# Ledger of designs, part 28: VHH binders against Actin-related protein 2/3 complex subunit 2A (ARPC2A)

Target 1, 318 residues: Actin-related protein 2/3 complex subunit 2A (ARPC2A), of Arabidopsis thaliana (Mouse-ear cress) (q8lgi3)
Amino acid sequence: MILLQSHSRFLLQTLLTRAQNLDKAVELDYQWIEFDDVRYHVQVTMKNPNLLLLSVSLPNPPPEAMSFDGLPLGAIEAIKTTYGTGFQILDPPRDGFSLTLKLNFSKVRPDEELLTKLASIREVVMGAPLKIIFKHLASRTVAPELDRLVAIMHRPNETFFLVPQADKVTVAFPMRFKDSVDTILATSFLKEFVEARRAAALNTAPSCSWSPTAPQELEGAPKETLSANAGFVTFVIFPRHVEGKKLDRTVWNLSTFHAYVSYHVKFSEGFMHTRMRRRVESMIQALDQAKPLEKTRSMNNKSFKRLGLNEVNHTNSK
Key: E = the ipSAE of ESMFold2; O = the ipSAE of OpenDDE; V2 = 0.75 times the mean of E and O plus 0.25 times the DockQ between their complexes.

## First folded at step 15 (VHH; framework vhh_7nfr_2)

Design Q1 (from F3 with D104P; at its last look DockQ between E and O 0.22; V2 from the best seeds 0.00; counts 0 for: pae E 13.4 > 2, placed apart)
Fold by ESMFold2, look of step 15:
Structure Q1 (fold): chain B 318 residues (1-318), chain A 121 residues (1-121)
Amino acid sequence: as target 1 above (318 residues)
Amino acid sequence: QVQLQESGGGLVQPGGSLRLSCAASGFTFSRYWMSWVRQAPGEGREWVSSISGSGGSTYYADSVKGRFTIARDNVKNTLYLLMDSLKSDDTAVYYCTTKIREGPFIYMDVWGQGTQVTVSS
């Protein structure tokens, strides 16, 4: 599985810069939206220069998935476990946000590791339900939401579902892509991915299947969340897949599955564009050889570059 | 202690408009998602709309998109449903509801008493 950046780079840069320049009078009021629709607000006032307020507004899950104003099941516990006692969770959060943390740099200046974890607050909050359910599976205790469909929205338009059962958790991904080329490439990749896992089965990997239609385990899900044009991928997770150190790896792999597929689709699309450009160049060269040796035509293959930017964001893909 | 009370229902003609209100008390209103759910006579409950605690995010059922608007006033602790272009299919008792956190994995469902909306000639 390809290592993907989980933290907000701008948030990390902002936190590092502030922590390294506490001797300077500064007033910060940064508010921005990441391309996955998470909104951040960092505020420092000159009245309280050692205090930093970090506010986060998460993509709004379906009402069935929320536990409390946009915070997923177990999010508060995950924040406390990950960041310790050096941070205060504001109640209520700042108006317009799902969560506000207050950092006091005057008592302890966090090192870069802790600031990197803070910049990953989206992952900590959004992964909390998956981690809690898998923790119960690993310990063979009764999971919350047993036999219920749980929606996990880890990234915008990448909602996936899990059904905790007594001895397993079924995880299903509706796969959606913006255009028909991406859809064809994704469908082909997903079928190959499933077949490769089946052929290489060592009895330690989760079983995996692909279907063009919603699996039976998703009966009762809201219809808008079940739209897919590249089919549905289903994993079955047993306790052995989430025991010990495997818990965090499995949570990560499932949380990043959409991104993993999207990355390979865009890589394959880029490779296809390169081959098509070479075919056009070869045809142009053959045409030029059929003329007197004079360059009468200026061309830089703009038509292939006009397909736009290749992004994993999916909102600006073309 | 935690209470929700709906008002503003009534009889309207098809194509008409109504504004429902839900007064909230006994909890920090601005921290909680609020939802409208309706129930027609002899039918099950149907989710209508939801709004985040801040009011920045809204969801609507397909049957009401473009016709209904959910809103909240966190100063007055009041939830609203603005209903336009009403149809006979909108006839129902409308409830406001939320989930209040009582513990790590324990939530209390809170419902109002409901307000009747009737769309007929």
Scores: ipSAE 0.000, ipTM 0.210, lowest interface PAE 13.4, mean pLDDT 74
Fold by OpenDDE, look of step 15:
Structure Q1 (fold): chain B 318 residues (1-318), chain A 121 residues (1-121)
Amino acid sequence: as target 1 above (318 residues)
Amino acid sequence: QVQLQESGGGLVQPGGSLRLSCAASGFTFSRYWMSWVRQAPGEGREWVSSISGSGGSTYYADSVKGRFTIARDNVKNTLYLLMDSLKSDDTAVYYCTTKIREGPFIYMDVWGQGTQVTVSS
């Protein structure tokens, strides 16, 4: 399984650097944009060198996605659980951001573990809805606040769907790709992925299926949300898949599933290109080798002087 | 207190237009996506349209797509539904709704009182 980076490397580096220089009255004011249109803002003032403000801007959730106070369902609780008492959530967040966390280094020792967790703030927030749903599943319950069909944003303007039940959770991914070639590759990949999972008789892994059309479980979803040029992938999650430490793994796997597929598609494309290039090169080489040693007849050196385009400009000065 | 108040409903002829408004109070309006839901007599609630907090994303039910336009004014804390080309089957009580977080894992559905829209010749 391609270990998708679970944290922002830049954020982590920034945090680590700050942690190493706590005694230095260095002002920090960094803003940057990462993948999926997530924006970060890290601020440390000279006036309060022990206070770090981390602001995160998440993509706007699509209308179908469950969002509370501009954040995914359970996001605040997830933050509180993950980071503990050393963090304060600012309300309201800084202008233009979805979330602002205040870290006091005087209260919390910034060890690598903590900083890594902070650098994973996106994952914590974005995975929060799944975590809630699967916690209930583990207890064979359904959160009462959830609709029959839940949409969770995993990409800008894209959602995947969950049907939470007491005994199982169906997870359905509309798979969309912009490029036609990618779409083809993705479709092929997904079919193979599903087949491979079936063959591995991984009795312990969630079942997976692929369909070119929306599964019945997505009935009632807006039609606009059900467009998928690379089909639908559906997982069925049982309590056994979310027990104990498996819960976080399952959350991660599902949250990063599209990214995983995209990664493989990109690599496949690259591989194909490389292979094609090699084939072409091989063919050229073969052709060159097949050229009969035409006897060096002394044909006359008509040196086709490539008239370089540069000579035209000089003549008009008379 | 969190409140939603719908207005603008009324009697209209088929093919006519109405503009519904929903005044929001008691919460940060711009942080929440808003929805219109309608309920016809004897029928269940039907989702009509949703709009993101920023207003950048809009979604419509197939039944109203191309006819209805959802909009919002975050300065005025008001949600709008522009209804054009109204049909008899659009007759319903229209509700504006949102979900607000009250606490850990506690969400509250907020509904207005609704406004009656009647499309009749």
Scores: ipSAE 0.016, ipTM 0.340, lowest interface PAE 7.5, mean pLDDT 85
ESMFold2 (binder alone), look of step 15: mean pLDDT 90; pTM 0.903

Design Q2 (from F3 with S50T; at its last look DockQ between E and O 0.12; V2 from the best seeds 0.00; counts 0 for: pae E 8.6 > 2, placed apart)
Fold by OpenDDE, look of step 15:
Structure Q2 (fold): chain B 318 residues (1-318), chain A 121 residues (1-121)
Amino acid sequence: as target 1 above (318 residues)
Amino acid sequence: QVQLQESGGGLVQPGGSLRLSCAASGFTFSRYWMSWVRQAPGEGREWVSTISGSGGSTYYADSVKGRFTIARDNVKNTLYLLMDSLKSDDTAVYYCTTKIREGDFIYMDVWGQGTQVTVSS
């Protein structure tokens, strides 16, 4: 499983650099945009060199997604649980951001682990709803506040669905790709993925299925959310899949599933291009080899004298 | 202030139709699932129908399935319940309700005052 990086590399690097230079009163003001329109803002002022402000802007959740103040369900709790007392959540967040965390380096030693966790803030926040649902599943309960069908945003303007039950959680991904070729590749990949999992997972992995149409469990979902050109992938998660340390893994896997698929599609496309190129090269080589050694008949070098355009000007002087 | 206000209740004959409305204010209406709940005299509250924030998902109690239609207008911040083929057993106070998030997994139940629906010959 291609270990999709669980953290922002740039954020981590920024944080590490800052942590190494805590004694330096250097102002830091970095803003950048990452994939899926997530914006980060890191600020450190000269006045308070030990205070780091991390602001995160998440895409607006679609109407079907459960959100509170622009954050996924359980996001605040997830942050508190993940980062502990060393972090303060600012309310309100900085202008234009969904979340602002205040880190005090005087109170918390910035070790690599902590900074890596902080660099994973997107995953923590975006995975929060899943974590809550799966915590309940682990206890064979359903959160009472949840609807029968829960939509969670995993991409801008895109949601996947959960049907939480006491004994299982069905997770359904509408798979959408913009490019027709990608759609084909994705569809093929997903079919293979499901087959491969069936073959491997006889005992411990969540069951996975693919369908060209929305599964029955998504009945009642908005029609616009059910337009999946690469079909639907459905996982069934049981309590055994979310026990102990498995919970976080499962959350991660599901949260990054679309990205995983997208990565493989892109890789496949690249591979195909390379293969095609090689084939073409091979064909060219074969053609070049097949060129009969036409005997160098001494075709007389009729030097096509490029009649230079220059000669026209002279005549009209008489 | 978060408020729900039901309207449209009244007296109707069996087999008749009624349209209930619930005006929502004080919160982002389109973000929340909305429900109708009814309470008959001397009985407990009974769930009637639920609709998702976008309106794409609708759910009905078996007792009203096929007869009632829940809808919403997110521009008007209004929830609707279209009630067809009304029966005497549908007589109840109908409440509009939603759960508003006040925090992480902390919800506040919001209820309207209710509107009386009486189905009587």
Scores: ipSAE 0.021, ipTM 0.412, lowest interface PAE 4.1, mean pLDDT 85
Fold by ESMFold2, look of step 15:
Structure Q2 (fold): chain B 318 residues (1-318), chain A 121 residues (1-121)
Amino acid sequence: as target 1 above (318 residues)
Amino acid sequence: QVQLQESGGGLVQPGGSLRLSCAASGFTFSRYWMSWVRQAPGEGREWVSTISGSGGSTYYADSVKGRFTIARDNVKNTLYLLMDSLKSDDTAVYYCTTKIREGDFIYMDVWGQGTQVTVSS
């Protein structure tokens, strides 16, 4: 159940704590950076304890990415649709940030569901261009004058591409990892992922393929954005995948794909390290028993298990 | 009425320098990221450079990195491109461009009319 969550845990904890303690006069001024270079600032002043300012600064987009006021296409509309009327979007945002929301808890107290959605603000903002493109696909149209190749950047160095057409959208992920071990593990995982989807009946899942080289659809993309050492993963999205309730799930699945692969690589690396650590501890134990003085040691002998989410995802990945 | 108007193009010798300007009106200039894009005769559009709304972050195509400098003046609502060490390959019409919000769910690309830069052989 770990690491596939869409929300910032620290932001959620901050929002929950504030909402549960509105009676207390408090001053908050938290500023931090998450692993994807998204910077957050939460401010509450004692003068206005029911007001919370949430500011977000997104990583700089690559040259191919869609950008509006330093925000992805459709971001403002996605925020209004997702969060409703309990906040104000400041224009301009606080200096140094791309977006500032002013939350007034005295007007309406948000429940935990809304606070969890607020803690997922990076996914709401970064998923907005996908949602626009897929809404047109669901209507079997293409927005006028859309570029043939649309670049999406959710994290630094993690650009992926959409090729919209009236009857399908091709989505291509150049996969790159810094470490050669991570690259090998990621490549193995990606091949397994594609094979598992091919073996499944493909009832509701989009078509998926892997290639060591850039697919034809990416012809004309700047070479810097096509850097990949773990190959290219391509999905083909048809209208049936984005109709009705499926729209948001398809946006979510594609938006989190690189994180999902990275999580699996981290899990696999952790399993290997645990086995190495147990081997070293066994050697230390043998050496201690060969000495004249034997000391009692507390050792962690618990077996390592696969995470439950990983096991489920292997059989029927969406 | 949203407008972008380029100026400062002309004929220069190889190795020369030129400064392009783009005057912006009809929108809150400092909120929007601005880009330069060029188009050589018979070619598609090529991205050149982008600058953040505040001017704190700049990006360049590999073909111009180290030779071109993008800048903005948010008081005068003007975007600049300083081009040094010009080559024949830099000959093109240069456009300034941005994406602006027209409504809650509508965005549009805004382009200037372009300014011609010609680097003689």
Scores: ipSAE 0.012, ipTM 0.369, lowest interface PAE 8.6, mean pLDDT 75
ESMFold2 (binder alone), look of step 15: mean pLDDT 88; pTM 0.892

Design Q3 (from F3 with T98V; at its last look DockQ between E and O 0.07; V2 from the best seeds 0.00; counts 0 for: pae E 11.7 > 2, placed apart)
Fold by OpenDDE, look of step 15:
Structure Q3 (fold): chain B 318 residues (1-318), chain A 121 residues (1-121)
Amino acid sequence: as target 1 above (318 residues)
Amino acid sequence: QVQLQESGGGLVQPGGSLRLSCAASGFTFSRYWMSWVRQAPGEGREWVSSISGSGGSTYYADSVKGRFTIARDNVKNTLYLLMDSLKSDDTAVYYCTVKIREGDFIYMDVWGQGTQVTVSS
């Protein structure tokens, strides 16, 4: 499984640099945008060099996605659990942001582990709903606050669905691609993916299926959310898949599933292009080789001396 | 303080229609899912319908599907339930509810006082 980077590299680097220079009264004010329209803002003031403010702007959840106070379900709890007591959640967040964390380096040693976790704030927040659902699943319970059908945002304006039950959680991904070629590649990939998993996972991996149409479990979902040009991928998660350390892995896998597929599609496309290019090059080479050695027929440039018409006039003066 | 106030209940004949309203205050209304729950005499609370914060997603109990329509006006901070083709079995106190997060994995359901709907010939 291509280890999709679980953290913002830029954020991590920024944090590491800051951690190494704690004694330097350097003001930091970095704002940048990453993939999926996530914005980060890191601030450190000279007045308080030990205080780091990390603001995160998440995409607006689609209408179907469950959100509490503008954040994914369980986001605050997930943050608290992940980062411990060395941080404060600001309420309200900084203007234009969904979340602002205040980290006090005087209270917490900024080790690489902590900073890596902090650099994973997006994943922590976005994965929070899944974590809640799977924690309940692990206990063979369903969170009482959840509806039969739960939509979770995994991409801007895109959600996947969960049907949490006491004994299993069905996870359904509408797969959408903008490009027609990508759609074809994705569809093929997903079919192969499902087949490969069936062959490999006799006993320990969640079952996976692909369908061109929405599974029945998604009954009641808004029609707009049930359009998927690359079909639907459905996972069935059992308690055994979310026990202990498996829980986080499962959360990660599902949270990054679309990205995983997209990556492979892009890779496949690139590969095909390369292959096609090579083929074309080979063909050109073959054609060049097939060009008959035009025998340098020494076309004797018979210089057709255009006999200039001028000579006719002289004769008649006799 | 989060407050919900239901209105619009009453006596209606079978096949009739009612429109319930729930006025919400004390929270950012548009950010929260809202639900209708009803309780018939001597019975437990039954979920009726839910709507997403934006109003883009709606869900219904099977018992009311096709007859009831949940809607919301985020400008007016009001939740609605349009009830058509009412049946005797729809007789209940109807409550609007919102789930408010109070802590780590702790959610509080806030309920209105309810509005009585009676379907009788």
Scores: ipSAE 0.030, ipTM 0.453, lowest interface PAE 3.4, mean pLDDT 85
Fold by ESMFold2, look of step 15:
Structure Q3 (fold): chain B 318 residues (1-318), chain A 121 residues (1-121)
Amino acid sequence: as target 1 above (318 residues)
Amino acid sequence: QVQLQESGGGLVQPGGSLRLSCAASGFTFSRYWMSWVRQAPGEGREWVSSISGSGGSTYYADSVKGRFTIARDNVKNTLYLLMDSLKSDDTAVYYCTVKIREGDFIYMDVWGQGTQVTVSS
């Protein structure tokens, strides 16, 4: 089973390269987008060569989601707790971005461990509300101002819900896809995923279930946020799943669940397309090898005709 | 103290165009992301579009991409939604919104009163 990586590789490489070459004055202006609509911008100017600006743009969640200034609730505290000191959070951030960090390498040079954690800034920021909720679960409490139903939107069409209680948190994912082929593939994958977890206690992982209709725990949610064409997946998280080092893993797994399913749908499509391409290439190679000077084991009993194919360049390789 | 006031709604025929405005006061307008959200009769609220503080970054719901344009005027402290190729499905009350941070865990979620857009044949 394939799991998504927890940090941005390009961001890590950029930070490491800059930290290793501080004695050289350079100008950097890298901007890129990850597949989940998170945008990054790294900027270093010749005027201030020891100063690096890291900016991140997150989706703007709907009003029912926990959000502040385009940042999830608790994001600023999570950044301060995770990274400590040696940087400045700009207020306001660079225009067009949700967050800007100013790193000054001349004051304190971050080690590789800190730079690796900085490369996970998306996960730190987007996981902040879940960390708050699960931190209380680990202590068997509920945050005082928390509603019964908490909506989390990491991308505009991927809202999911938490129902926090002192002894458990129920997490529900409405699964929706635009394409009918994707919907069929995702639904099949989700049913098998749930049954595999029921059939075996592979690890003491949280239990999960799938339903074609919204679970009762989502009563009272806005109707539009409950739209789903691939059903609803529900996990039940107990204190043992979020104690100690397991907290960050559980937050990460839940934060990336929809992307994980989407990856498997895309893999299934790619496998089918790759097999079709090989079949076409094999037929073309067989036609090219139908010369008087060659014998191959793949040429036996070919008897089809393609209009215009007889004038194509000959090739002996795949 | 923070106030948002929408205007520019009305009745329009399918295929028509309309421009909504949202006058903002009581905060540093150019600092904050602004959004449009709509609510159709009998439906929940649907996010429509968002724009950065400077206006340099814009986002749209799939249902309105290519037809709607969000814009802002930071001199006049006004948010706009230009709506083209209107369809009956676009009939809704349209709200402008902003989330304002007062501290690390203190926030205000501000909505305007809404403006009605009706697309009828």
Scores: ipSAE 0.000, ipTM 0.252, lowest interface PAE 11.7, mean pLDDT 75
ESMFold2 (binder alone), look of step 15: mean pLDDT 88; pTM 0.888

Design Q4 (from F3 with E102T; at its last look DockQ between E and O 0.07; V2 from the best seeds 0.00; counts 0 for: pae E 13.0 > 2, placed apart)
Fold by ESMFold2, look of step 15:
Structure Q4 (fold): chain B 318 residues (1-318), chain A 121 residues (1-121)
Amino acid sequence: as target 1 above (318 residues)
Amino acid sequence: QVQLQESGGGLVQPGGSLRLSCAASGFTFSRYWMSWVRQAPGEGREWVSSISGSGGSTYYADSVKGRFTIARDNVKNTLYLLMDSLKSDDTAVYYCTTKIRTGDFIYMDVWGQGTQVTVSS
């Protein structure tokens, strides 16, 4: 799995602009909702120009998802671990929000990397239950308050499951896509993803598998949460995968797995559309080559713009 | 000290309506999501509905969707369940419940004593 950028672009730009222009007194009061139904509020007042308040409201969880105090389990710890000193978590948060952070730029000047991580606050907060479960796995324990089957709603269209044990945690993703083309592409990608990991014999990476049907570890889950049209992907996480610095990497990779698959599905759609366009262009060029001689001058830049593929591009993953 | 107490149950005919109440005390009610769970005779507990601390988000089990409405009054520290178009399958003891965070990894399950709802001719 790769590290995906999942930060809010608008939040990052707001933070960067503020941090780079602290000498200018401004009033900011931006409130917006992003496509995943997370609500953000950024406030800076003239009274305290070096202070920035960032508030976040999380999407509506199903009852089987871990959500306490309006925050996922372990969110406070994850924020402290990820962002360090110079941030204060307000209690209570600003009215109508699950979380409010107070950033004091006069105490610490955050760099672009830290601000980028702060712009990923949704993923930090929503990944927190994974952190708790995997911290216990690293110690070969299980948190006593956890059920056998823990449901995590990371995005509105996503619920995935953990089965924590002292020596391993099984993580299962029901993969669902709305569009039938997306479903076919996702299923193909997932099978190739699993085969590539098996073929590479990556003993340091978590093993994974794909199945068209729900694994037995998910028995007892509500039927609607097991809805999947692109099958189920299962990872098995051992203590060695979550020791030291690997903890955050494993949490991040699992938290972003569905987004990673969706990204590659959309890239595959773009490749298919580009291939169709290039096939049509080749056919047009062959027909123009068969035209009478006087038309040869117009072979350059025929009607390629009419295909409407300007937004799609080829991307190499890194 | 921490307490949930249900009331408003009773006997009703099919197609009738009831309003259940759950009085909360001993914790900051508005900070916590609340749920209704029911248990029919001889069966396990079945989740019915949940509401966020602010009251802005509600969820319902498929079996009650469109017939039941969950609500809360954060001034009175009271959770409600408006039950409409009641069916015999709705006969159960209804509990309100929540989880209260008492530490970074420590939660307390809080349940009421329940209120009986009976739907029969």
Scores: ipSAE 0.000, ipTM 0.238, lowest interface PAE 13.0, mean pLDDT 74
Fold by OpenDDE, look of step 15:
Structure Q4 (fold): chain B 318 residues (1-318), chain A 121 residues (1-121)
Amino acid sequence: as target 1 above (318 residues)
Amino acid sequence: QVQLQESGGGLVQPGGSLRLSCAASGFTFSRYWMSWVRQAPGEGREWVSSISGSGGSTYYADSVKGRFTIARDNVKNTLYLLMDSLKSDDTAVYYCTTKIRTGDFIYMDVWGQGTQVTVSS
């Protein structure tokens, strides 16, 4: 299972570097974009070298997604719980950002654990709704503020759905892919995924199912949200799956599920391309070998410069 | 002050019935899901049953399904557990519990003191 990194590597590295150089009067002003259009901005000023500002821009939640003040449900609480008193949430956030955290290194020891947590801010924020729901599930309750059907954003303009109940939570992913080939690959992958899980995890993993059509549990969802060219994947989460340390794992797994699928689809596509290329090469070689020794007529050596396969590798580095 | 107080526990013979009550105070009772959890001696806590704020949804552990009935009176701020066909395995301290919202999606766990249920011949 390709462990999708639970944190921003670049953010972590930036933070670690800063932590190691706290005594150095170095100004930091880094802004970058990561996958799913998440933007980070890290700032440290010379005037206040112990203060680090981390701003995060999240995609705008779609209308169906539960949000509070532009953040996922429970995000603020999740931040407070995760990072404690060493962090301040700025209100309002910096312009153009969804969230700005102020870290005071004079108040908190910037150990690797803390910095790793901070580098996981996206996951903390994005996973906050799930965490709330699953905390309730662990206690066999449902949050009173939740509707029967809860939509959570996991990608830009995309939501997955939860049906929280006291004894179980149904999680349904509409799977959408832009490319027709990807759609086919994804569909196949998902079918296999579900089958593999059924075979392996009879007792410990959440049950998973695939359907080409929306599950009944999604009744009442806006029609626009139920378009899924690669079908629907549904998980049923029981309290046993969210007990203790399992809770965070389950949150992570579900939050990154689409990314996981996308990764595998891309990999499969790449593999197919490679295989096809090899086949084509083999065919060409066979054809070249099958060329009858036509007689040495002296025709002019137009040296078809075999564009050596070596040149194609350099261009993708820009 | 937020408080849950269980009552109604006692000694009962196998096959007998018992009704537990949980009096709630200090919060809007009807807004919150309520649950019964039990703990047998030497064992961990086991979820027994839950009921929605309105009372419209009820859930039971498999071990008690068909024998226990959870109910609530939102006017009286009281949670009930009707226990029928009691078995020796039902012997435990029974706790009333809920999660109360104390902030924007901040929840506090609330537990009663528990009431002892002993099923013995």
Scores: ipSAE 0.017, ipTM 0.353, lowest interface PAE 6.9, mean pLDDT 85
ESMFold2 (binder alone), look of step 15: mean pLDDT 90; pTM 0.906

